VHH binders against Protein ECM9 (ECM9). Designs and how they scored, part 42

Target 1, 377 residues: Protein ECM9 (ECM9), of Saccharomyces cerevisiae (q02202)
Amino acid sequence: MQSSLPLCREFFEKITAYLDYHDFRLTITANQPSITLPYYVDEKAHSIELIIFKTTFLSLFQEAHTYFNKTFSDQSGISNENIYYMTVGFLLTTPENKTVYNVHEDLLKRYFQDNSVLVIPDLLVKEVRLIQRLLCSSNNRINKSSSLWILYRKLFVLSLDANTLVLPDILFVFHSSGSQHFSNYYCWNTARWFYDNLPYNKRIELFNLTKRFCFQNVKDCSSWSALAYMVCQQEEKKTDNIRDFQRLTSSFNVPFKINKVDLNFQVQPADAFTQELVKWIDRTYAADWPPYLCLLQITKFNITLRIEMDSVLLTWRNEILNFEENSGHIKMINNTPIVPEKFSNDLLTSVNFAHFGYKKLFLNKFLDKNKKEQSDS
Key: E = the ipSAE of ESMFold2; O = the ipSAE of OpenDDE; V2 = 0.75 times the mean of E and O plus 0.25 times the DockQ between their complexes.

## First folded at step 25 (VHH; framework vhh_8ghr_2)

Design o2 (from l1 with F32Y; at its last look DockQ between E and O 0.62; V2 from the best seeds 0.00; counts 0 for: pae E 8.4 > 2)
Fold by OpenDDE, look of step 25:
Structure o2 (fold): chain B 377 residues (1-377), chain A 121 residues (1-121)
Amino acid sequence: as target 1 above (377 residues)
Amino acid sequence: EVQLVESGGGLVQPGGSLRLSCAASGFTFSEYEAISWVRRAPGKGEELVARIWPESGYTSYADSVKGRFTISADISKNTAYLQMNSLRVEDTAVYYCARESFYGTEGFDYWGQGTLVTVSS
């Protein structure tokens, strides 16, 4: 049966090619005069890049939307497969279309309840790869699509039915997506969700992945926030994430629930991590706020950690005083350390002003929080 | 079919040691399962003694056995162990090996037949 959506189908086939490869990059780029093909595939030994050109992207948009308009105007002769491919076109070109998202989700639900709805072999694996590869794309609109990240959660739940081969590779998307676009809130929010709903071995993996990412991406506020959460989970948020998981399982008629076993499991003790983070900050002369903010967030929820921080606070205070005595007072504007103009060309001094400035900011905020807690007690 | 088979129980004097084994078949240890030792003493209810997540190595213990018992797992043998040291009369019970799934509707989904541990002078 000639697919009424040949372009969307072709796209689906291309993006779900090489299912065994997690190092797959989707790139959307401008047209190149020398290339007449709608796609370019760069296959390396361990990685694949699918390049889609702007003209191709627009053609997919047009095909999907044309079919959408036709289908909703005329309900006769609707093929679920065609609808599926239409939705795939939308996921690429218009990921935040709620109507099409709901249609897509509904098709998936029905497919997994009744395999007669769609005739697409290994749809779950392909679907997971599709969404993973979209989320890891070069396009910010797609990469940061809240709808796609929500869908990724849903697909995880569906994949728990023991036969999904892609389940072991469920975590790489956070690092991959985060690396494409910094401060991806939805990416790392989803990471938190996964952390709460994964078994211990996978939690360890995700924790380590996140930690590594943070230390490599010091300016990424979203990832550091996620790391702080993983170290010191807020009970309310944890409960919400678990509840959401349960809701999804029910919605998809998946007979799995989270077994509340060892709810107090910690990958790394908070005190050990705090010490590690402090040492790292000192060693690297961290000149960005997110590591310090992470430390603040962790210490906010743990009284024991606050006590242990006294020695650190004293040390940092002395360091700041010494620095200010020698280099001048650190000025803050909108919680950003200001480098004096006379030192603007001195990289080392500039870094030091930022480093000690953020230490100063940390101390001020830490002490302010302590005062508020004492007043509320 | 999933099976858990306990072994290693017996009679021991107070202060003695025993090592229990739980051989699992019908499934392989994965990140999705925990293995637990649960004991039932005469006239007492069930007590979770120790739990291990074999893939991560994460372990937890009841306060009553903490510092005396050690749970471990050999993934290559698909077997969990309970090393019991400094045994007390109060440790006398039938010890069961049980599986828990991280994603499950129920607590323990499979049980072994149990092995009797008797601590007596």
Scores: ipSAE 0.499, ipTM 0.782, lowest interface PAE 1.0, mean pLDDT 90
Fold by ESMFold2, look of step 25:
Structure o2 (fold): chain B 377 residues (1-377), chain A 121 residues (1-121)
Amino acid sequence: as target 1 above (377 residues)
Amino acid sequence: EVQLVESGGGLVQPGGSLRLSCAASGFTFSEYEAISWVRRAPGKGEELVARIWPESGYTSYADSVKGRFTISADISKNTAYLQMNSLRVEDTAVYYCARESFYGTEGFDYWGQGTLVTVSS
């Protein structure tokens, strides 16, 4: 039987076929005059980039949409496999289409209960590859799709069932996906969810990955917020993430729960991390807000640490006073230090205005008696 | 069939040392499995003494033994060890090797037969 979805099937085979690489990128880009191929693979030693040219992307959209409309008008040629490949096309081209997302999820749930529902070799392994590699897309609609990140959580839960034999590589997904889109809220909120639901050795690995990412991407506010969460776990949010995991295991009839261990372990002691961060700020003349906000968030939840900050606050206060005496008052617009025009060509002085400006902002917010506590996270 | 076999228990004086071994068979150490030493003193319940993830080498200890006991593992021999130094009378117990899986339905899914450690003059 011939498939009515040859383009969506070809896409599925392309995105699921490559060897396990440390890093993967999915790029959708304009056609180039010298290239006639629908796909191009740029292979390196520990990474691969799959390039989908725009005419191929649009053809996939049209094929999937045409098949979707057939399901309402003419039911000839309808099979579970064709429905699956149609939904794969939608996950790439319109990932937030809730109707098709629900159809895709339903097929997976039915397949988990009865493998004869879909006759596709190694389906669960290929499904994990598909979703992981979609989340490694440079396209914002795909990479920031809340539906795809939620599906990834569900696939992780399914991968724990010994009968499915699925082994997701979660660490490369956060590294690859996070690096492709600045301050990806859905990526780093999913990292928080995994942090609370992973075994301790994997929590250590995720913590270390997140920490390295933050120091390599200093301006990325979402990753610094996730790091602050990992240093000072918020008990209510942790409980919510664990409860969501248990809801998902129940939803898929997977009989696993996270076993509680009575031993209390800190991945990294908050006081040690705080000292490291303060030292880094001072050594590098940190001129971006996210590290300071991370420090503010950590000290909010630890009274002992707030007291230990007193000597740091005094030192920074004196540094700010000395700088303002020598270089002028630091002005702020929208919580951003302003470099006076007379210094705009002086890189060192410009950095110092940002550095001491953010220290000043930190001190003001740290001492704010009327500060509202952040809700929801 | 999963099995855990302890050895190395015995009688020692306070301040003495013992080294316990736990030989595992029927499974290989994995990223997700921890090997633990659990003890039962006379008339008491179970106390988790020490824990190791063999492939990562990460360890943790109960406060009551921290600084005195050291857990280790040899992956090639599929064996975990507990070095017990500066033993006290209150360390007298049957010591069990136990396996846990982070995502299991039970806290410890396999137990050894236990090895007796007696600390007395």
Scores: ipSAE 0.012, ipTM 0.399, lowest interface PAE 8.4, mean pLDDT 82
ESMFold2 (binder alone), look of step 25: mean pLDDT 81; pTM 0.820

Design o3 (from l1 with Y58W; at its last look DockQ between E and O 0.01; V2 from the best seeds 0.00; counts 0 for: pae E 7.9 > 2, off the site)
Fold by ESMFold2, look of step 25:
Structure o3 (fold): chain B 377 residues (1-377), chain A 121 residues (1-121)
Amino acid sequence: as target 1 above (377 residues)
Amino acid sequence: EVQLVESGGGLVQPGGSLRLSCAASGFTFSEFEAISWVRRAPGKGEELVARIWPESGWTSYADSVKGRFTISADISKNTAYLQMNSLRVEDTAVYYCARESFYGTEGFDYWGQGTLVTVSS
């Protein structure tokens, strides 16, 4: 009888179940008196939330760890399937346990080479769902796990096998994870990796998603940095990401090789995007730093754009001078514009201090960068 | 009752080092609540400086302190530490030890009283 690891097996079946939705969230929350089940599915229009109650989460942790200690004791009843389910419990509860992560990955790699290693129906499809839905967790320990994001890239490579019907829903994962986790570096660094390795039509979709996300989440530094990466012509990092993809295809013996991408081709030309961003900053009185940093990053890698910014710099300089003449010097603490207390109840002036303050910071960093590059040292 | 008690603050020269301690009682670090150091400088809001998940040992840091600060935990003593090296004037703040809720939100359910760190010549 196979009643071993009942909690980890139940979790696997629950988290890998097919659900018809446009958005997903995994939440760990306190037990509720009105709900006696270990899990709850909160279904909303276009979204689903899978809720794991605290006692269920802790029981999963204990079950997985008890089994883990048994494998080190070399006891009977140890099977590949039970080891897999134990590792699933760890991916939820302590995803950065490298020993267990490596066991999980080894089982997947062996399964890909010989399906008899694990007799779990539709395993690769379920594995993709597992990792995608873990990465849609509101829990920082899980969503910001570098190990899970690296595994996600590996699953994309494995899903290129023609024997699977499911590819990772990359757009869904980045939308859900980005929306739940302010400035998630691991999420958006993985988006850069996918952008460099996706087919052209999917690259367009990811760019458009990232751009929409940035303008809807203006304060999110990591997403703006990813957008800058997708706009600019940084050859070094792109080559590294392509090399990593090729290494993974070789490591897993996947025969698929994506078409070479034009390293110079971009979904939106950098000058067009730069003009759009400058207009948006001016029109909205942008009062947050990330759009300005995005502009700095784009112009860092494009000397023609740096020269073409001269008109923008002159216009912004004059605006700053006029504002400071009328409202006083803009003070900065830790690169943050300070609103004088005498204006604390004047919303328009407060926004203007931030807006022109960040324009001033942009100018200083843009000009200081040029001075440092031009200086003999 | 959950309590967090900070110690180790003080006055230090730029470039110096300081080690903060956070002694916890009313819960054991074997639980899945992150322990964090949060600082408040005059005129600024709260900044999450460093975070540790004591059971797993996973850590994260604010960009402003990466490479200079190290968070750690001693489960047997139920105590977390923040080693602050290469201190700068901008690190001057009241440093609070806080417990992040089990549920992984960015909120904190328990706070210490804070310890002042002053970096000046």
Scores: ipSAE 0.012, ipTM 0.494, lowest interface PAE 7.9, mean pLDDT 82
Fold by OpenDDE, look of step 25:
Structure o3 (fold): chain B 377 residues (1-377), chain A 121 residues (1-121)
Amino acid sequence: as target 1 above (377 residues)
Amino acid sequence: EVQLVESGGGLVQPGGSLRLSCAASGFTFSEFEAISWVRRAPGKGEELVARIWPESGWTSYADSVKGRFTISADISKNTAYLQMNSLRVEDTAVYYCARESFYGTEGFDYWGQGTLVTVSS
């Protein structure tokens, strides 16, 4: 049957090519006068980039939407194949269309549920890659699509069958997607969800991946927040994530193998991580707030850690006082350290004002929180 | 036109082995199709025996044949196989090759003509 959606089909074929490659980048860019092809593929030794030009993108949009309008106006002669490709077109061109996401999910669900003997078809591998590569795209609307991230969770659940061990890696998406667009809340929120629902070995991997990402991306608040959560999980949120996972498993009729996920398992003890983080902050002269905020979040939930922090607090206090004595009082505006104008051209001094300023902010917030907790107790 | 053609059936003694083949034409094995062997024994209903997703090589088996039967596919030949070992009298049936499509809502969309397997002493 001649696909009524040749462009969407072509796109699907291209984006699900090279299934063994996790370093796949989807780029949407303006038309280039020198390139007449609808797609450009840059294949390197260890990475692939699929470039979609604006004209191609618009053509895909038109094809998918045209079919959508036709199909939903006239329920006669609906092809599931065409509907699938239509939805693929929408995932690319029209993010956060709930109707289309539901249709897409329903197609997958019906296919996987109807075949009780084989839980994981070949299509699942391609589907996972499709969603991974969309989530790692250069397009912010796609990369930060809450619906796509939710779908990714669902695909993870579907892939938990014994045969899914051969599925593409799941965790690289967080690093890759996060690197494309900073402070991707949905990305790192999903990472938290995964952390709570992954087996021990994969949890370790995700923790290390997240930690590495944070240390390389000091300004990314979302990732640091996720890291803080992984170090010190909030019980309520953890419970919610697990419940959601169970709901999804039930919804997709995936046999719940109680992975004895030691619910109390910590990849790294909170005290050890706290020490590591403090040392890192001091060593690097961290001049952004997220590391300090991470420290603040971790120490908020652990009384023992709070006690251990006394020495750090004293040290930092003395450092701040010494700095202010020599360089002047650190002023804060909207919780941002202000560099005096006279030092605006001095990079080192500017960094120091930020570093010690955020230490100061940390101390203030830490002490304020302690007062509130004492008042509420 | 999509066609499935079974071969390899015959008479065999209990404990014997047979290899069935299903040659597919009119389509190529893809991520969207599974190939299954379904058998119909005299007086009994249809039983799904084995299923394979040719591209990935993922397989599943009925409990009744697990450990005895092996389903496989050669993508280059667009052919699926069923190796049947340790055959039993109760395995006597007409064996059909059938295609399942991701896009199909009604299960099997194409069937072969079937091949008779008789297990008798």
Scores: ipSAE 0.032, ipTM 0.378, lowest interface PAE 4.2, mean pLDDT 88
ESMFold2 (binder alone), look of step 25: mean pLDDT 81; pTM 0.821

Design o4 (from l1 with F32W; at its last look DockQ between E and O 0.01; V2 from the best seeds 0.00; counts 0 for: pae E 4.3 > 2, off the site)
Fold by OpenDDE, look of step 25:
Structure o4 (fold): chain B 377 residues (1-377), chain A 121 residues (1-121)
Amino acid sequence: as target 1 above (377 residues)
Amino acid sequence: EVQLVESGGGLVQPGGSLRLSCAASGFTFSEWEAISWVRRAPGKGEELVARIWPESGYTSYADSVKGRFTISADISKNTAYLQMNSLRVEDTAVYYCARESFYGTEGFDYWGQGTLVTVSS
């Protein structure tokens, strides 16, 4: 039966090609005069890039939407397979369409409840790869789609079934997606969700992955916030994430053996991480706020850590004072250290103003919070 | 209530010396406050003369007074001092003591009433 959605089907086949490769990049780009093909695939030794041109993208949009309109107007002769491909087209071109998202989810649910609903081999593996590759795409609308990230959570739950081959590769998406677009809130919020619901070994992996990412992406506030959470989980948020996971398992009828999530499990002790972070800040002369904010967030919830920070606070204070004595007073505008104009062309001095400025900001915020807590006690 | 009270101003000849005092009350010198001397000369704007962080002993000076003025603090007395040597006619001004909080983004939060220093032959 000739698929009524040949373009969406072709796209699905291309994006789910090479299932063993996690280093897959989906790129959406303008048409190139020298290329007449709808797709270009760049295959390297360890990576694959699928390039979709604008015309192809628009054609997919048109095909998917045309079918959508037809299906909702005429309920006769609807193929679940065609509906699936339609939804795939929407996930690419219009990921925030709630109606189509619900249709897609419903198809998945029915498929796993009754394999007769969809005749797509290895659908779960392909589905996971599809969503992973969309989330790691060059397109900001797709990469930051809240709907796709929610779907990714659902797919994780489905993948926990002992027979899912893609489970080992479930975590690379955070690093890959985060690298494509900075400060992806939904990406790192999902990372927090995963952290709360992962088994021990994968939790460690995610922690290390996140930590590595943060140290490489100093300006990414969202990732640093996630890292702070992983170090010092808020009980309320943790509970919510676990509850959501349970809800999803029930919704998909996934036999979930309650793996006793050790609620007290910490990959790295908070004090050890705090020390590491302080040393890293000092060593690298961190000139961006997120590392300091991370430190502030971690120390906010732990009284013991606050006490341990006293020596650091005094040291940083003295460093700031020494710097200001030699280089001038650090001015802050909207919580941003200002580099004096006379030093604007001096990179080292500029970095120092930022570094010591953010130390100063950290101290101010740290101590201000302490005063408020003392006044409320 | 936080108060700063300056003393020690007066008339002095060029080349002479004066010692200004700033007695602080309502707070104790800590690691989070700086004391500064700011002067206002007739027809001129405000000039930061010297700054001290009493607890750490860190000091800073304007170029115009460097080598001639010395700022110090006695924590036990909660008092800051400005030793002014080799005074010049251009040093004539009202000298104010001011507090700066480490937490403050707006600069000086408390001021004294000022003390007049007149350098004249």
Scores: ipSAE 0.119, ipTM 0.591, lowest interface PAE 2.1, mean pLDDT 89
Fold by ESMFold2, look of step 25:
Structure o4 (fold): chain B 377 residues (1-377), chain A 121 residues (1-121)
Amino acid sequence: as target 1 above (377 residues)
Amino acid sequence: EVQLVESGGGLVQPGGSLRLSCAASGFTFSEWEAISWVRRAPGKGEELVARIWPESGYTSYADSVKGRFTISADISKNTAYLQMNSLRVEDTAVYYCARESFYGTEGFDYWGQGTLVTVSS
């Protein structure tokens, strides 16, 4: 018995429509009395927002769920296309449902081996669009879905032989997804995975996007950690992502592998980036921890950078001493600088307590690393 | 119908210079391809001399030619070049232009016909 799944099919058509925009946003929001349509499209010069109203979202789940129960119960009217559209509904509404994810992935794997498995025009192109645009959702269950990010890696591998536009969308996906959810661990770990597996021109583009993002989103520790990774290229992580790429190519019988990897490739020399970051911290009176942690991470494995930091440490120590002489001792709770109540209405002094407090924390952690390395030798 | 056509080989005295060209057809230079110069000399067999990733400009060289040879690419002409300076007798070889894909099977998938470089007095 063929149900057709009209709601899930319409969703698939809407979200996979070709749009020549720089940015995409998928929003699920409360119904509005003035709008009776299941979807609303808000088009701007360089962006589009696809709005799914709450009742439409719930109807998509109910349609997919009803079909799913039918496939278990009576085994009639089952077609691969209907199963695919059912899984599309679940990827939107419950993306961490592992049973449905595995069914979706199995259909894709079988389709790659035999295109007659799914008779849907341009399926791989549309599948890539679907996953990219789901990852651009403002809903954190969707945007932070580890299953969807892993599927995106798999689709990248599949797309290499299918001439799909995944590569042109690298900057779009990470910018859009990262911007919508603070400190998105899965997004930025996927950026590390792509950095290790992309051609050098694309690594340059991804590095520059990540760097700009970090300076525009100073509190986002996941993005700063990805930037530190890209600057210092930690060996264990680089090998892990390359092995994962090879595992995926083998799993899909795709003949592509990375023929040449240079783990010493740098977009910006680590010493140049370190100098830039120190100057930025000083100039802006940086009052958030992630830039300082980035600096710690970069200097951990680079002996020359650790030595070059001696002058910075001396300067920062003297600044901290002068500040404490004028404004009182900096108190820390759980590694967070505390502004004394007598200064609570003084924005400049409050920022300075955070700024010099984080410099003090950096000094303590940096010197502990030096002592640890010295005692381990 | 991928083709690589080398030119610019010939006879040159030690200390001289030559510029080899590799004109590519059947594909356009992109982030996906490296172009390499490989030489075959009687004593050493096959040696990868230089490699370039044309879109990024990222290059690498064999130790034996560092500082003397320079690889470059002109994307608009779909052509790669090997500038060989301070040539030595041991540089005598047939020089091949070869392609390797970033995502592909290991090794070079297309080769030119080769161009002979002879360095002698």
Scores: ipSAE 0.190, ipTM 0.662, lowest interface PAE 4.3, mean pLDDT 84
ESMFold2 (binder alone), look of step 25: mean pLDDT 81; pTM 0.819

